# Ledger of designs, part 17: VH-VL binders against q10081

Target 1, 150 residues: q10081
Amino acid sequence: MSNLEFVYKYFNSLDVKELYDIYLLRTNVFVVEQKCAYPEVDEIDLKCGHLMLRNANGKLVAYARLIPEQQQTVRIGRVVVDPDERKNGYGRKLMLQALETSKQEFSSSKTFVLSSQEYAQPLYRSVGFKKCSDAYLEDGIPHVEMRLEL
Key: E = the ipSAE of ESMFold2; O = the ipSAE of OpenDDE; V2 = 0.75 times the mean of E and O plus 0.25 times the DockQ between their complexes.

## First folded at step 4 (VH-VL)

Design s9 (framework fv_temelimab)
Fold by ESMFold2-Fast, scan of step 4:
Structure s9 (fold): chain C 150 residues (1-150), chain A 121 residues (1-121), chain B 106 residues (1-106)
Amino acid sequence: as target 1 above (150 residues)
Amino acid sequence: QVQLVQSGAEVKKPGSSVKVSCKASGYTFTDYYMHWVRQAPGQGLEWIGAIDPSDSYTAYNQKFKGRATITADKSTSTAYMELSSLRSEDTAVYYCARGYWDTAMVPFDYWGQGTLVTVSS
Amino acid sequence: QIQLTQSPSSLSASVGDRVTITCSASQSISYMYWYQQKPGKAPKAWIYAASSLQSGVPSRFSGSGSGTDYTLTISSLQPEDFATYYCQQYSSYPLTFGGGTKVEIK
């Protein structure tokens, strides 16, 4: 009856089609759409959790990675929504699930952090994040650090 | 369908205040930011500020900080922009516009029809 | 604040012409957005995320660019395309618009 499915896996549990889908989506948004040539794939991918949102057709429509850090902190990164699906509220659904999954997978998680492009702040604020730094440039693009504490 | 309906035109004297309303329908009011943008006659677009109706958090263009006050009433799905200490250069059409919030944000996808505010002595 | 400079400020063109307008940002931005505005009417979202067309926008429109330089192109100008086009950055607050490019009939 539900047309959306969340799947969460660590790197070693991903199959080749899931890896293909994740890197295709990330590359299309972060590299191709923004046209910023940088190494999108990194070693953090091997040590973090991968949260996928698929639609009824099995298409990967949104993704984020969950990175356990020190001090009961989880960093949420590589948050992306398929450009064709941007009007469906998938980013908010993804963030709410990222918080829920983090609480289940990383026991005693109390702090969530992320680096947000300035325009994306409203999405993160809508799920409880607050700005905790002045604007800074990351790869030439304005960002702010945001935090949510439970 | 999504609709933003603004209050009617106003004529104000210098030094007074004006409060423009924007009534939203056709979507969940608290899921989107409401932005305010003005346009002086024959000029371009200028962002005033925005409100998150879910918690009333506001962001302002510093040019208008101290004069502009943006509020929202979620029970009536209505946003308001009040501009005080009006000057003749505040004569403009004032628009409300819905800002979608998703990770890959889309810009202002729906706009009100505009409210002409004329400041004259 | 990020300043957006559009060029040209105005242009005259005939139906069927290829029209290109440019928007340059004072610093790198993630995405450029474009709006179409006709006289006496509110702006309409036209292109988002530099290159994606809003629903209902004709395929003769395209957007391109990255970093600081962005363009909007109309491959074959139609009578209904005569309007003012504004670029907008959504990378940092305060949000800013370009000065507009008025596309007029020759």
Scores: ipSAE 0.225, ipTM 0.730, lowest interface PAE 4.1, mean pLDDT 87

## First folded at step 5 (VH-VL; framework fv_temelimab)

Design c1 (at its last look DockQ between E and O 0.04; V2 from the best seeds 0.00; counts 0 for: pae E 7.1 > 2, placed apart)
Fold by OpenDDE, look of step 5:
Structure c1 (fold): chain C 150 residues (1-150), chain A 121 residues (1-121), chain B 106 residues (1-106)
Amino acid sequence: as target 1 above (150 residues)
Amino acid sequence: QVQLVQSGAEVKKPGSSVKVSCKASGYTFTDYYMHWVRQAPGQGLEWIGAIDPSDSYTAYNQKFKGRATITADKSTSTAYMELSSLRSEDTAVYYCAREWEDTYMYYFDYWGQGTLVTVSS
Amino acid sequence: QIQLTQSPSSLSASVGDRVTITCSASQSISYMYWYQQKPGKAPKAWIYAASSLQSGVPSRFSGSGSGTDYTLTISSLQPEDFATYYCQQYSSYPLTFGGGTKVEIK
């Protein structure tokens, strides 16, 4: 398999190309592919960590935000895999790395939460997340709250 | 038919522990979350926690501050709720309840008969 | 946690009366669930997803609501309907119940 590289940076440490790649991937998927017009770029980007997965060619193939919350909780957001790269298991790799990176960056992290689009639940279940809510609409898309406690 | 049969009433001293059982039958035990809910005399319902018997994932009400431990034995289709450091305020009827899951909806469709736990000196 | 406030806490009614119970959530929830409980018995699933009746529940029962405000209605109260009713949310852990509404005979 291809050589993969994980890079974790906070907003102020991102270079222009990294920021470009992140926003391009997020917009292409969450706005264009999912046909959802919403404020994709938000102020949380300024405060959270950015986890990037690149392949051997330097292409951003997967991405997630790590958002620290109160009570030793970390929220994982904007989880996305490039549409052309979705059959390579990058989603699972991303989630496993997200958990590890969270433990390193946010000491004593115990609880991990995320808002999963309905169809994406199998990915998160595969790494131990469980639903902890009814389904609800977020920007018109069905979601469910999921949680992992370690 | 779905049945949840709980263990009998318990009388405990403050500071001790109690372990209530809930034996499930009539369905695939590992396919459904099992919840625990209690009700103090003359009071309302309070959620304690839940377990996914398939992998023993658990969730707890933070109110219990680690005093509650929920487990499941797949071989006997039995769920357990143990509450430690008992106090008089823990006197209540404890229920197990199966979670029905259907796409966007989750609720307790079947309940055990309840187990009275009395904590007194 | 999401707080559920039921109103009233108790009411007295006669057979044939129209009865309305309300449940208000401290924040918007996806669905409200209702349970019926009789003395000395475990709660029974009654209404799910705000407006769907559990199997075996008479058609005189109905549920409605969205967002933060939900209602359980009995169009014509029958003797077997005297009980305590609880609302419940599954929008977030910890799961929470309303304080209950006891429907008593006048």
Scores: ipSAE 0.116, ipTM 0.723, lowest interface PAE 2.8, mean pLDDT 93
Fold by ESMFold2, look of step 5:
Structure c1 (fold): chain C 150 residues (1-150), chain A 121 residues (1-121), chain B 106 residues (1-106)
Amino acid sequence: as target 1 above (150 residues)
Amino acid sequence: QVQLVQSGAEVKKPGSSVKVSCKASGYTFTDYYMHWVRQAPGQGLEWIGAIDPSDSYTAYNQKFKGRATITADKSTSTAYMELSSLRSEDTAVYYCAREWEDTYMYYFDYWGQGTLVTVSS
Amino acid sequence: QIQLTQSPSSLSASVGDRVTITCSASQSISYMYWYQQKPGKAPKAWIYAASSLQSGVPSRFSGSGSGTDYTLTISSLQPEDFATYYCQQYSSYPLTFGGGTKVEIK
């Protein structure tokens, strides 16, 4: 029964190895692979939930952060899958679990939001998000705001 | 195995319409966007639009908005592209293509065999 | 829309040659995609996410680049590599392709 395992922790409950794994995955994709120099690690990490997906070998294969906002809203950010683990459907699994975990951990939440790179919309649409803004630039990359209402 | 099988070649007169079909098999049809791309003889590739078969959400290249209609039938796992008010410039091979997607993995991993549409009088 | 300028439009090379194809975007994008098309056939996925090879693509192919400038390289051209290669962006709709690079035998 060695299956995929989701682990959710608020920042203060992370151990140092978990934090290392998260930042390694995020920086390898968002900074190194995407060739984009920006402060990828920010203070939001100190005040949000961290959702991890590990495979049977214990490797961190996908990650997202869950940020409670006003108006019964949760923002999902830093959605990432390990490049060597792509083509396994982990992005969709991660998003479905992010919604489920948000409902459990923030039980009053009714609205879920994210800022999607414009080409990444199909992933988020597959779990019920809809575009709710025109395109805008973040660090020179086109993005759209997307929303899901319960 | 994934297969996309398109309808046969068409010869059309200017001002008429054509509807090309793309039947998918070997995967869950509603899990993937379907795209339409055309290629005029000896020319490059031009994106027409896409559909999410799960809810019929569509996106179109503005060049074709008002003339192109992309639809999907979940019960037969078939996508369609209809192009109206045909002109000689619409002579092309029309392809359907499946978008495989995950975070940062977005490409057309399988293509139909193509449907030649010839517009001439 | 994002314009992709592919260069050269055509090239003639011998078996064993190193071949380089470039694709320049009119604005910054995160990733470039590449397709191989042989005459009379549909395009085939070749390189995804700028540098990752599709399954079955020979290791003599490589992709690189970031921002606006991307490259497909064939380190030692083989007879089966004579084809037209297209770059593509997925950063925003409408999705766009480069004009293609036809690789021919000298």
Scores: ipSAE 0.043, ipTM 0.678, lowest interface PAE 7.1, mean pLDDT 88
ESMFold2 (binder alone), look of step 5: mean pLDDT 92; pTM 0.938

Design c2 (at its last look DockQ between E and O 0.63; V2 from the best seeds 0.00; counts 0 for: pae E 2.5 > 2)
Fold by OpenDDE, look of step 7:
Structure c2 (fold): chain C 150 residues (1-150), chain A 121 residues (1-121), chain B 106 residues (1-106)
Amino acid sequence: as target 1 above (150 residues)
Amino acid sequence: QVQLVQSGAEVKKPGSSVKVSCKASGYTFTDYYMHWVRQAPGQGLEWIGAIDPSDSYTDYNQKFKGRATITADKSTSTAYMELSSLRSEDTAVYYCAREWEDTYMVPFDYWGQGTLVTVSS
Amino acid sequence: QIQLTQSPSSLSASVGDRVTITCSASQSISYMYWYQQKPGKAPKAWIYGASSLESGVPSRFSGSGSGTDYTLTISSLQPEDFATYYCQQYSSYPLTFGGGTKVEIK
């Protein structure tokens, strides 16, 4: 647990194994675990940044997308923690790193936004995000928009 | 260690108001949402609402239709729940509960000892 | 709101028995949470997610389920396990709890 490694890459820099691990984790959670059939793989993957957290064994334990938007805004998406690794606080670590990496990659970024499933709000609140919308459905799942301004 | 200490039992008449306090210690008060949950005698648990002590943002169960007011005092690390227009059905033990920051864990990790509010004519 | 229906409301069991409690949601949820409550005490965090246990919870406890149907199982009931158990969802506001299941001594 002490030998965690964050790796940030854009799509064209991902190797086949990295891409496989990302899609496997995302599909297992967002599609299978949550029983939600939707186009999980999309064109945003081609133009966004991919933040990976791996443990000492090289296992992908957490992941997030960093998506630059207009007006110095960065959207954080596809935030996922491996179901077998969720007791280790990797979610919060991932979010903190996502903010830091965003500042490095997008130096002018001031605003961070994300679409949170309602149950996931505590994670994002723990790093300073606040709800900024009413609940809405995304792929049949209740979501809220959350924002952090730094 | 984390502790939530609530105010003492209350006896109220219908139509009156009650304000229960919850003093937090052992952690940074503003870092965690504080929830209020009640439990009628021999019954289950009912969520009332929550507050972000950092900015006093609140969420409420619409069932209470504005009768519940949740506040927080950062200077004393104390959360409050006020319930107005009390009815006999409001007789219950009222709990404050801290929201856990880990999304995948049980949401309420620490609870106050509870405050019995009895509403009777 | 999401309604949670627990079954049974109460049960009588003996030490060593296998106990199963079910919680059914009115709509699909991603995670079910469980609390243990003893008389005169506040609820305690017990099980989270689909099948994970809170720290300090004995291994004889387990959770399972997905979609709308979840279960809490005690493989071998111990004296300290006699209590009321509540399921809870955080998938949608307002937050809601099941009606509870009281596990009593036979």
Scores: ipSAE 0.331, ipTM 0.786, lowest interface PAE 1.7, mean pLDDT 92
Fold by ESMFold2, look of step 7:
Structure c2 (fold): chain C 150 residues (1-150), chain A 121 residues (1-121), chain B 106 residues (1-106)
Amino acid sequence: as target 1 above (150 residues)
Amino acid sequence: QVQLVQSGAEVKKPGSSVKVSCKASGYTFTDYYMHWVRQAPGQGLEWIGAIDPSDSYTDYNQKFKGRATITADKSTSTAYMELSSLRSEDTAVYYCAREWEDTYMVPFDYWGQGTLVTVSS
Amino acid sequence: QIQLTQSPSSLSASVGDRVTITCSASQSISYMYWYQQKPGKAPKAWIYGASSLESGVPSRFSGSGSGTDYTLTISSLQPEDFATYYCQQYSSYPLTFGGGTKVEIK
């Protein structure tokens, strides 16, 4: 029950094992599972915060990155749950913590945004995001923009 | 534990309307989307639309836009789907199905028993 | 909207046979979902996330695929596996299903 740990670090504060865990999880889902032919590791990683959820065994079970943008906006991206840890509600827990951590780390922020495939929309709505665009293609796959205003 | 109980079969005339109910129990009604899917006799599945009961936000298959109305009553944990201007092609079994917010499971984990709507003169 | 084409529309196979059902999407998607439906009953969740089995699904079932091409495989067909199987996408609204594949035991 109370065995979960959230860890938030800016890129240059990550240790090598944390970075390995993050990229293993992201590539296993976004590249291998989804077979998405895009550069998974990008320059945004160098300039954002990394939010990790670990279980009692220290396993990284969920992850998101928090990207400060202009106009008092934070973009939440790379939202992912370990395939073997799904069905535990970690996606919602991660999103709630992402909002709380963003308020602490980016105290001027007023707006949160993300790009979502439709299957993830219920999760993001459950924490207050609302669809704010028509569907568009991102790397050949339909997405919608979602937004939350404080 | 989790149950979705739908209203009984209906026989309708062309041009009329039908309203099918889906009463949910065994979970927090407002935490889950409710979808409506139909299946004509001997045919495949067709999505009608969905509602978020927490705020009544809806999405519809454009094929049914203007004819289908999906609503939810939080006080009774009941979702409704009304289809107007009925045609014989609307004869089908109508299902409600819930969706857990966890994106990594099949969307329709629990289904109602189905409601047969027959449209005939 | 994303169209899903299942093949074959029906098949007949013997107990113990390997059965493969395909589902092709009209454009790339991230995940395919599968349902089993027996006559007179509501569909039942079967495979999610392209390859994960729902609780209670026998290990003889498997799912695979990516992009536009997905499969459901039954490695050793059993009498209780006769049913119609549907694929489903959730990358874009409207949600769409394949036309179904009816599996009959010879």
Scores: ipSAE 0.555, ipTM 0.858, lowest interface PAE 2.5, mean pLDDT 90
ESMFold2, look of step 5: ipSAE 0.438; ipTM 0.814
ESMFold2 (binder alone), look of step 5: mean pLDDT 90; pTM 0.923
OpenDDE, look of step 5: ipSAE 0.158; ipTM 0.732
ESMFold2 (binder alone), look of step 7: mean pLDDT 91; pTM 0.931

## First folded at step 7 (VH-VL; framework fv_temelimab)

Design d2 (at its last look DockQ between E and O 0.22; V2 from the best seeds 0.00; counts 0 for: pae E 5.0 > 2, placed apart)
Fold by OpenDDE, look of step 7:
Structure d2 (fold): chain C 150 residues (1-150), chain A 121 residues (1-121), chain B 106 residues (1-106)
Amino acid sequence: as target 1 above (150 residues)
Amino acid sequence: QVQLVQSGAEVKKPGSSVKVSCKASGYTFTDYYMHWVRQAPGQGLEWIGAIDPSDSYTDYNQKFKGRATITADKSTSTAYMELSSLRSEDTAVYYCAREYWDTYYGPFDYWGQGTLVTVSS
Amino acid sequence: QIQLTQSPSSLSASVGDRVTITCSASQSISYMYWYQQKPGKAPKAWIYGASSLESGVPSRFSGSGSGTDYTLTISSLQPEDFATYYCQQYSSYPLTFGGGTKVEIK
């Protein structure tokens, strides 16, 4: 795992291959694997930061969006790990890095929020997030709001 | 060492309430969720609910329809589970269990010794 | 809620036998745990993350599975292994347990 690389870029700095890899991974998981047809690509992509985790071969193994919000809050979204790479602890690593990168990019940020698919709560809990809402449906999938105060 | 010590056995009438305590020691009480699980005689395990002692946030199994109330006292490192409107079906051993995270995942690592609650007329 | 179905509910085996217990979920889950419980005692954490053994658990135990199907295996049953085993999911609320599998001595 020592040969992993994190890359953080805003939309305008992504090259064509990076954008392709991101959309391929997100579509394969959130649309195909989860059998959910929804507007996966959205305008938030144009405004947020993109955190990429690549392995030694250059494969995008994990990804997340960092979205600054009001009141020193950062929303973490589109958290995804490649299905073939999910046994390597990349999800936790990604989240830890997402928090660190957020602090660097948004120095005044103290609150982190995310909408967790219900099944993914333990991942976020493992890095300190707490459930702060009842379950709700998002695109037909059960979600909960989670929050971390630092 | 981590210890969870629960209150003693209870015998209750139908319609009454019972409050079981779980005193934690050997770790920072507010750093870990505390869960309550019960086990009817000869049966499996059933999750009741949980509390984050740091802010008393709770989560419940909706099966109990508000009959269960979980609380925590930080000053005494004690968690409580109160079950009202008791029925014979509530007869069970009630456990408190600490949630923990080991590397990536968080099972229940420490359990109380259990408290038998018997509901009978 | 996610239903967990264990199979078998009970089995009789001899020391040295290979024992396999299955746990099937009503929907795909990401986090499965196993517990060992002996009579009159609280459950004890045994396997986490489907395949990782808790500290002190003998290497003859193993866990595997993904999606909806998980298994606990004892390669060579020992006297101290006779107990009831429970699977548990921590993927969604409410948290749920399997019905248990009692491993008895033949």
Scores: ipSAE 0.035, ipTM 0.682, lowest interface PAE 3.1, mean pLDDT 91
Fold by ESMFold2, look of step 7:
Structure d2 (fold): chain C 150 residues (1-150), chain A 121 residues (1-121), chain B 106 residues (1-106)
Amino acid sequence: as target 1 above (150 residues)
Amino acid sequence: QVQLVQSGAEVKKPGSSVKVSCKASGYTFTDYYMHWVRQAPGQGLEWIGAIDPSDSYTDYNQKFKGRATITADKSTSTAYMELSSLRSEDTAVYYCAREYWDTYYGPFDYWGQGTLVTVSS
Amino acid sequence: QIQLTQSPSSLSASVGDRVTITCSASQSISYMYWYQQKPGKAPKAWIYGASSLESGVPSRFSGSGSGTDYTLTISSLQPEDFATYYCQQYSSYPLTFGGGTKVEIK
């Protein structure tokens, strides 16, 4: 029925090609396309889960990282869709799967958080997140904190 | 076939209010933000504000704070924008526009036909 | 708020000309959006994500840029391209548009 495949792995389970695909997608969008000259790769990547969406051809078309935090909280970050795959609804599919996977992998989690650029708020609201802060700068770009409670 | 159909043109006196409607069809009304944008004759585009129809959360351009009220009626799939204390400089075509966010990189993909509001005494 | 300076405000060009429209943001933004508007009509989404063409937009149109400086280019102007073009940012509220570039027949 579906040609899409979600793959979830904790950092230590990623193979070299998966890591390459993730960083290629993230850097092409967040650094090159968005012209955000800030360290894209950080130490958080070493300590989180990596959610990949691949199409029927095996191409990585969407990605998010799932970061366990204190107080039964999971942070979803680095939410990205391949530029050539936009307008296919993959952003919403990714977010729904990110929530489901987080509940399965971090079963004590009660709260989900993310830092959203303003243009992405409608996507996150569509899956239940609500704004919970005033705007602040992250990498020179305005963001708001968003939260979903179980 | 997404459609946004707006109410007809209005002529108003200074100090009065106007309420423009925007009826949506062809999609799930509560899944997408609705925006209001105006254009004075011969001028550019100016954002007024937006509403999330699912819970009526709104945000406004501070320029219109206290004068603009954006609402939505889920049962009729209709968004509304009311502008009070009208002035001659509020003469403009008022548009509703749907925000495309399926990939979170899209623009306002569908626009209503526009509603001309003329403010004159 | 983020100001968008669009240049030129108007231009007169002949069919076949190469046309370049610029849009500069007062601070770095994630994505620039472009709209085409013909007289008496609502704007139409034209370019999203700085460089991606909306469905049905002819390939003679292109968008480029990042950070603060963006362009819309028409490689060979056609009669149906005479319109006003607006850039738009969505990095922060309030959402803002450039002042527009009116492309007129010479």
Scores: ipSAE 0.285, ipTM 0.761, lowest interface PAE 5.0, mean pLDDT 89
ESMFold2 (binder alone), look of step 7: mean pLDDT 91; pTM 0.936

Design d3 (at its last look DockQ between E and O 0.62; V2 from the best seeds 0.00; counts 0 for: pae E 3.6 > 2)
Fold by OpenDDE, look of step 7:
Structure d3 (fold): chain C 150 residues (1-150), chain A 121 residues (1-121), chain B 106 residues (1-106)
Amino acid sequence: as target 1 above (150 residues)
Amino acid sequence: QVQLVQSGAEVKKPGSSVKVSCKASGYTFTDYYMHWVRQAPGQGLEWIGAIDPSDSYTDYNQKFKGRATITADKSTSTAYMELSSLRSEDTAVYYCARDYEDTYYVAFDYWGQGTLVTVSS
Amino acid sequence: QIQLTQSPSSLSASVGDRVTITCSASQSISYMYWYQQKPGKAPKAWIYGASSLESGVPSRFSGSGSGTDYTLTISSLQPEDFATYYCQQYSSYPLTFGGGTKVEIK
């Protein structure tokens, strides 16, 4: 698949359609697909960056948010691939771009962290993340903390 | 084409150890997790563990309580599964299975032909 | 660990029959896989994400479900469909499989 496009924007720069697409994808996966009722939309959305991957048709096929934290740390969150677009390597592509974009947007960033659903660890390991915590429940779903030092 | 070729059948006594090999070809060995799954005769499938060949990181089913050791040799593109303190209940066909190309999922797209390990007195 | 219970453990059916296999999880899961296995062969990935067919899988196969209950359906059983089917979860470690459902010729 060719003609993929990454777009990175902060909340105030998102147009209505972009915001709609992001929230639609996130709710369809994290709420509906995963049967988890939680405050999916939160105030962090207002303060973080939004990384969007779109295909040639303009469809949002993958998404992540980049959250700057203290001590030159960037948290990568809400990593999602459209259910109909999986098995295309978009997850890994998204993570690689997330790291690159973070380095560009946050030049002093040295540490990257994320909360991985337990099943998704191989995805993050493929780009260098390592587990750094025991398993814990987040909204009833097993998670682990993962870290990458660059 | 992707191929996983396992070592031959083994006959072992209780208390001994067995080491099964899985030679991979047709793809970059270090790019994919390698899993081990076993199947007792006429029974279902049981996950043993997995390895990331790139750094030899492993995950195990705690049921085996340290009896299983999974390793990988990058130079030969070969994964290994060693099971110690063998019991009759360990009699099974042991499979190596490659994880999906998209590491977002933990599912198996290619399998070895299987290795029968028989544990008997 | 998450327990997966398949029903039935075996069934006899004829070519052209509608076949339904159920997999019940001990707790809610987000993702379910199905495998097809024929005697003396390794399992083959068959359905992913509960409802998506793997490449090469005939359209007579379908998957559905959410939460704790998932189903594999064959709308019209064909000779090549006689096999054992397994569900698998990878929502949490350890990975676990259902007990299998053997679809036999009547």
Scores: ipSAE 0.180, ipTM 0.758, lowest interface PAE 2.5, mean pLDDT 92
Fold by ESMFold2, look of step 7:
Structure d3 (fold): chain C 150 residues (1-150), chain A 121 residues (1-121), chain B 106 residues (1-106)
Amino acid sequence: as target 1 above (150 residues)
Amino acid sequence: QVQLVQSGAEVKKPGSSVKVSCKASGYTFTDYYMHWVRQAPGQGLEWIGAIDPSDSYTDYNQKFKGRATITADKSTSTAYMELSSLRSEDTAVYYCARDYEDTYYVAFDYWGQGTLVTVSS
Amino acid sequence: QIQLTQSPSSLSASVGDRVTITCSASQSISYMYWYQQKPGKAPKAWIYGASSLESGVPSRFSGSGSGTDYTLTISSLQPEDFATYYCQQYSSYPLTFGGGTKVEIK
């Protein structure tokens, strides 16, 4: 039985090792694995919440950032699972926790949004998101906007 | 244990319709997309479309739009694919397959046994 | 739609041979998937994310590639490896497969 722990912190509450772990995971997947030559680290990180899932050994196995936006909206971004930890259902667990944490931390939130690669829609639909845009290209890859209303 | 059990082989005349069933067990049916893929004898694989069983949202390969209808019955955990206006070129084995996705891992991880549909004059 | 071109369409090889098959996409994609199909059976997931082996897949199999060009390699062919192999992309709808590579006994 794996003992899993979710940790949520706003940027200025992150310690140095947490920040290192987050950027290592994000860059290894989005930059190295997916080969997207795009600025992965951005200024949004300074102004959002960071949701971490760690296993019993302390390894960061999944991550998402929670970005408060106008009109009672929270954007969930940078959704990622460690490549060696895939096939454990951590993506769905992460998304469920992201919604629960957002309701607690942004108590006026009513709407949740994200940008999904087309093939990843089933994951987000499994937790209640629905497509709300036509497909568009992001770094040459088709994406759709997805939305969940409380 | 996950299982996808499809309906039996069918022999059909041109111009008719066929409806293939795929009964799922061993998991929560509404948590996963179900896909339909066909394979003509001696040929490759061709995606027909998919359904989200939780709300019946569907996506179709444009090649089959207007002829294929994919549905799901939550109460029996069964997906269906109906193909109308059958032609000889629709002779194929039709598979259902469960879509598993977990952030950048995706696979058709379980497949039905296949249903042979033969369209003959 | 994204077209996948597999080469060769078939090949004959002996036990112990090194076998390489290729899959070329009509546009750049991030991940390639591979399936093995034996006669009379449904396809079986084999390689995901271009290079990761599904559980139970022997270590003599490997996948590589990026962008438009991907390969599946069998380092030392075994009798149970004679099958048809398909590549697949999930980058955009419609989902598409390569035409397949039939690996036969010489």
Scores: ipSAE 0.379, ipTM 0.788, lowest interface PAE 3.6, mean pLDDT 89
ESMFold2 (binder alone), look of step 7: mean pLDDT 91; pTM 0.933

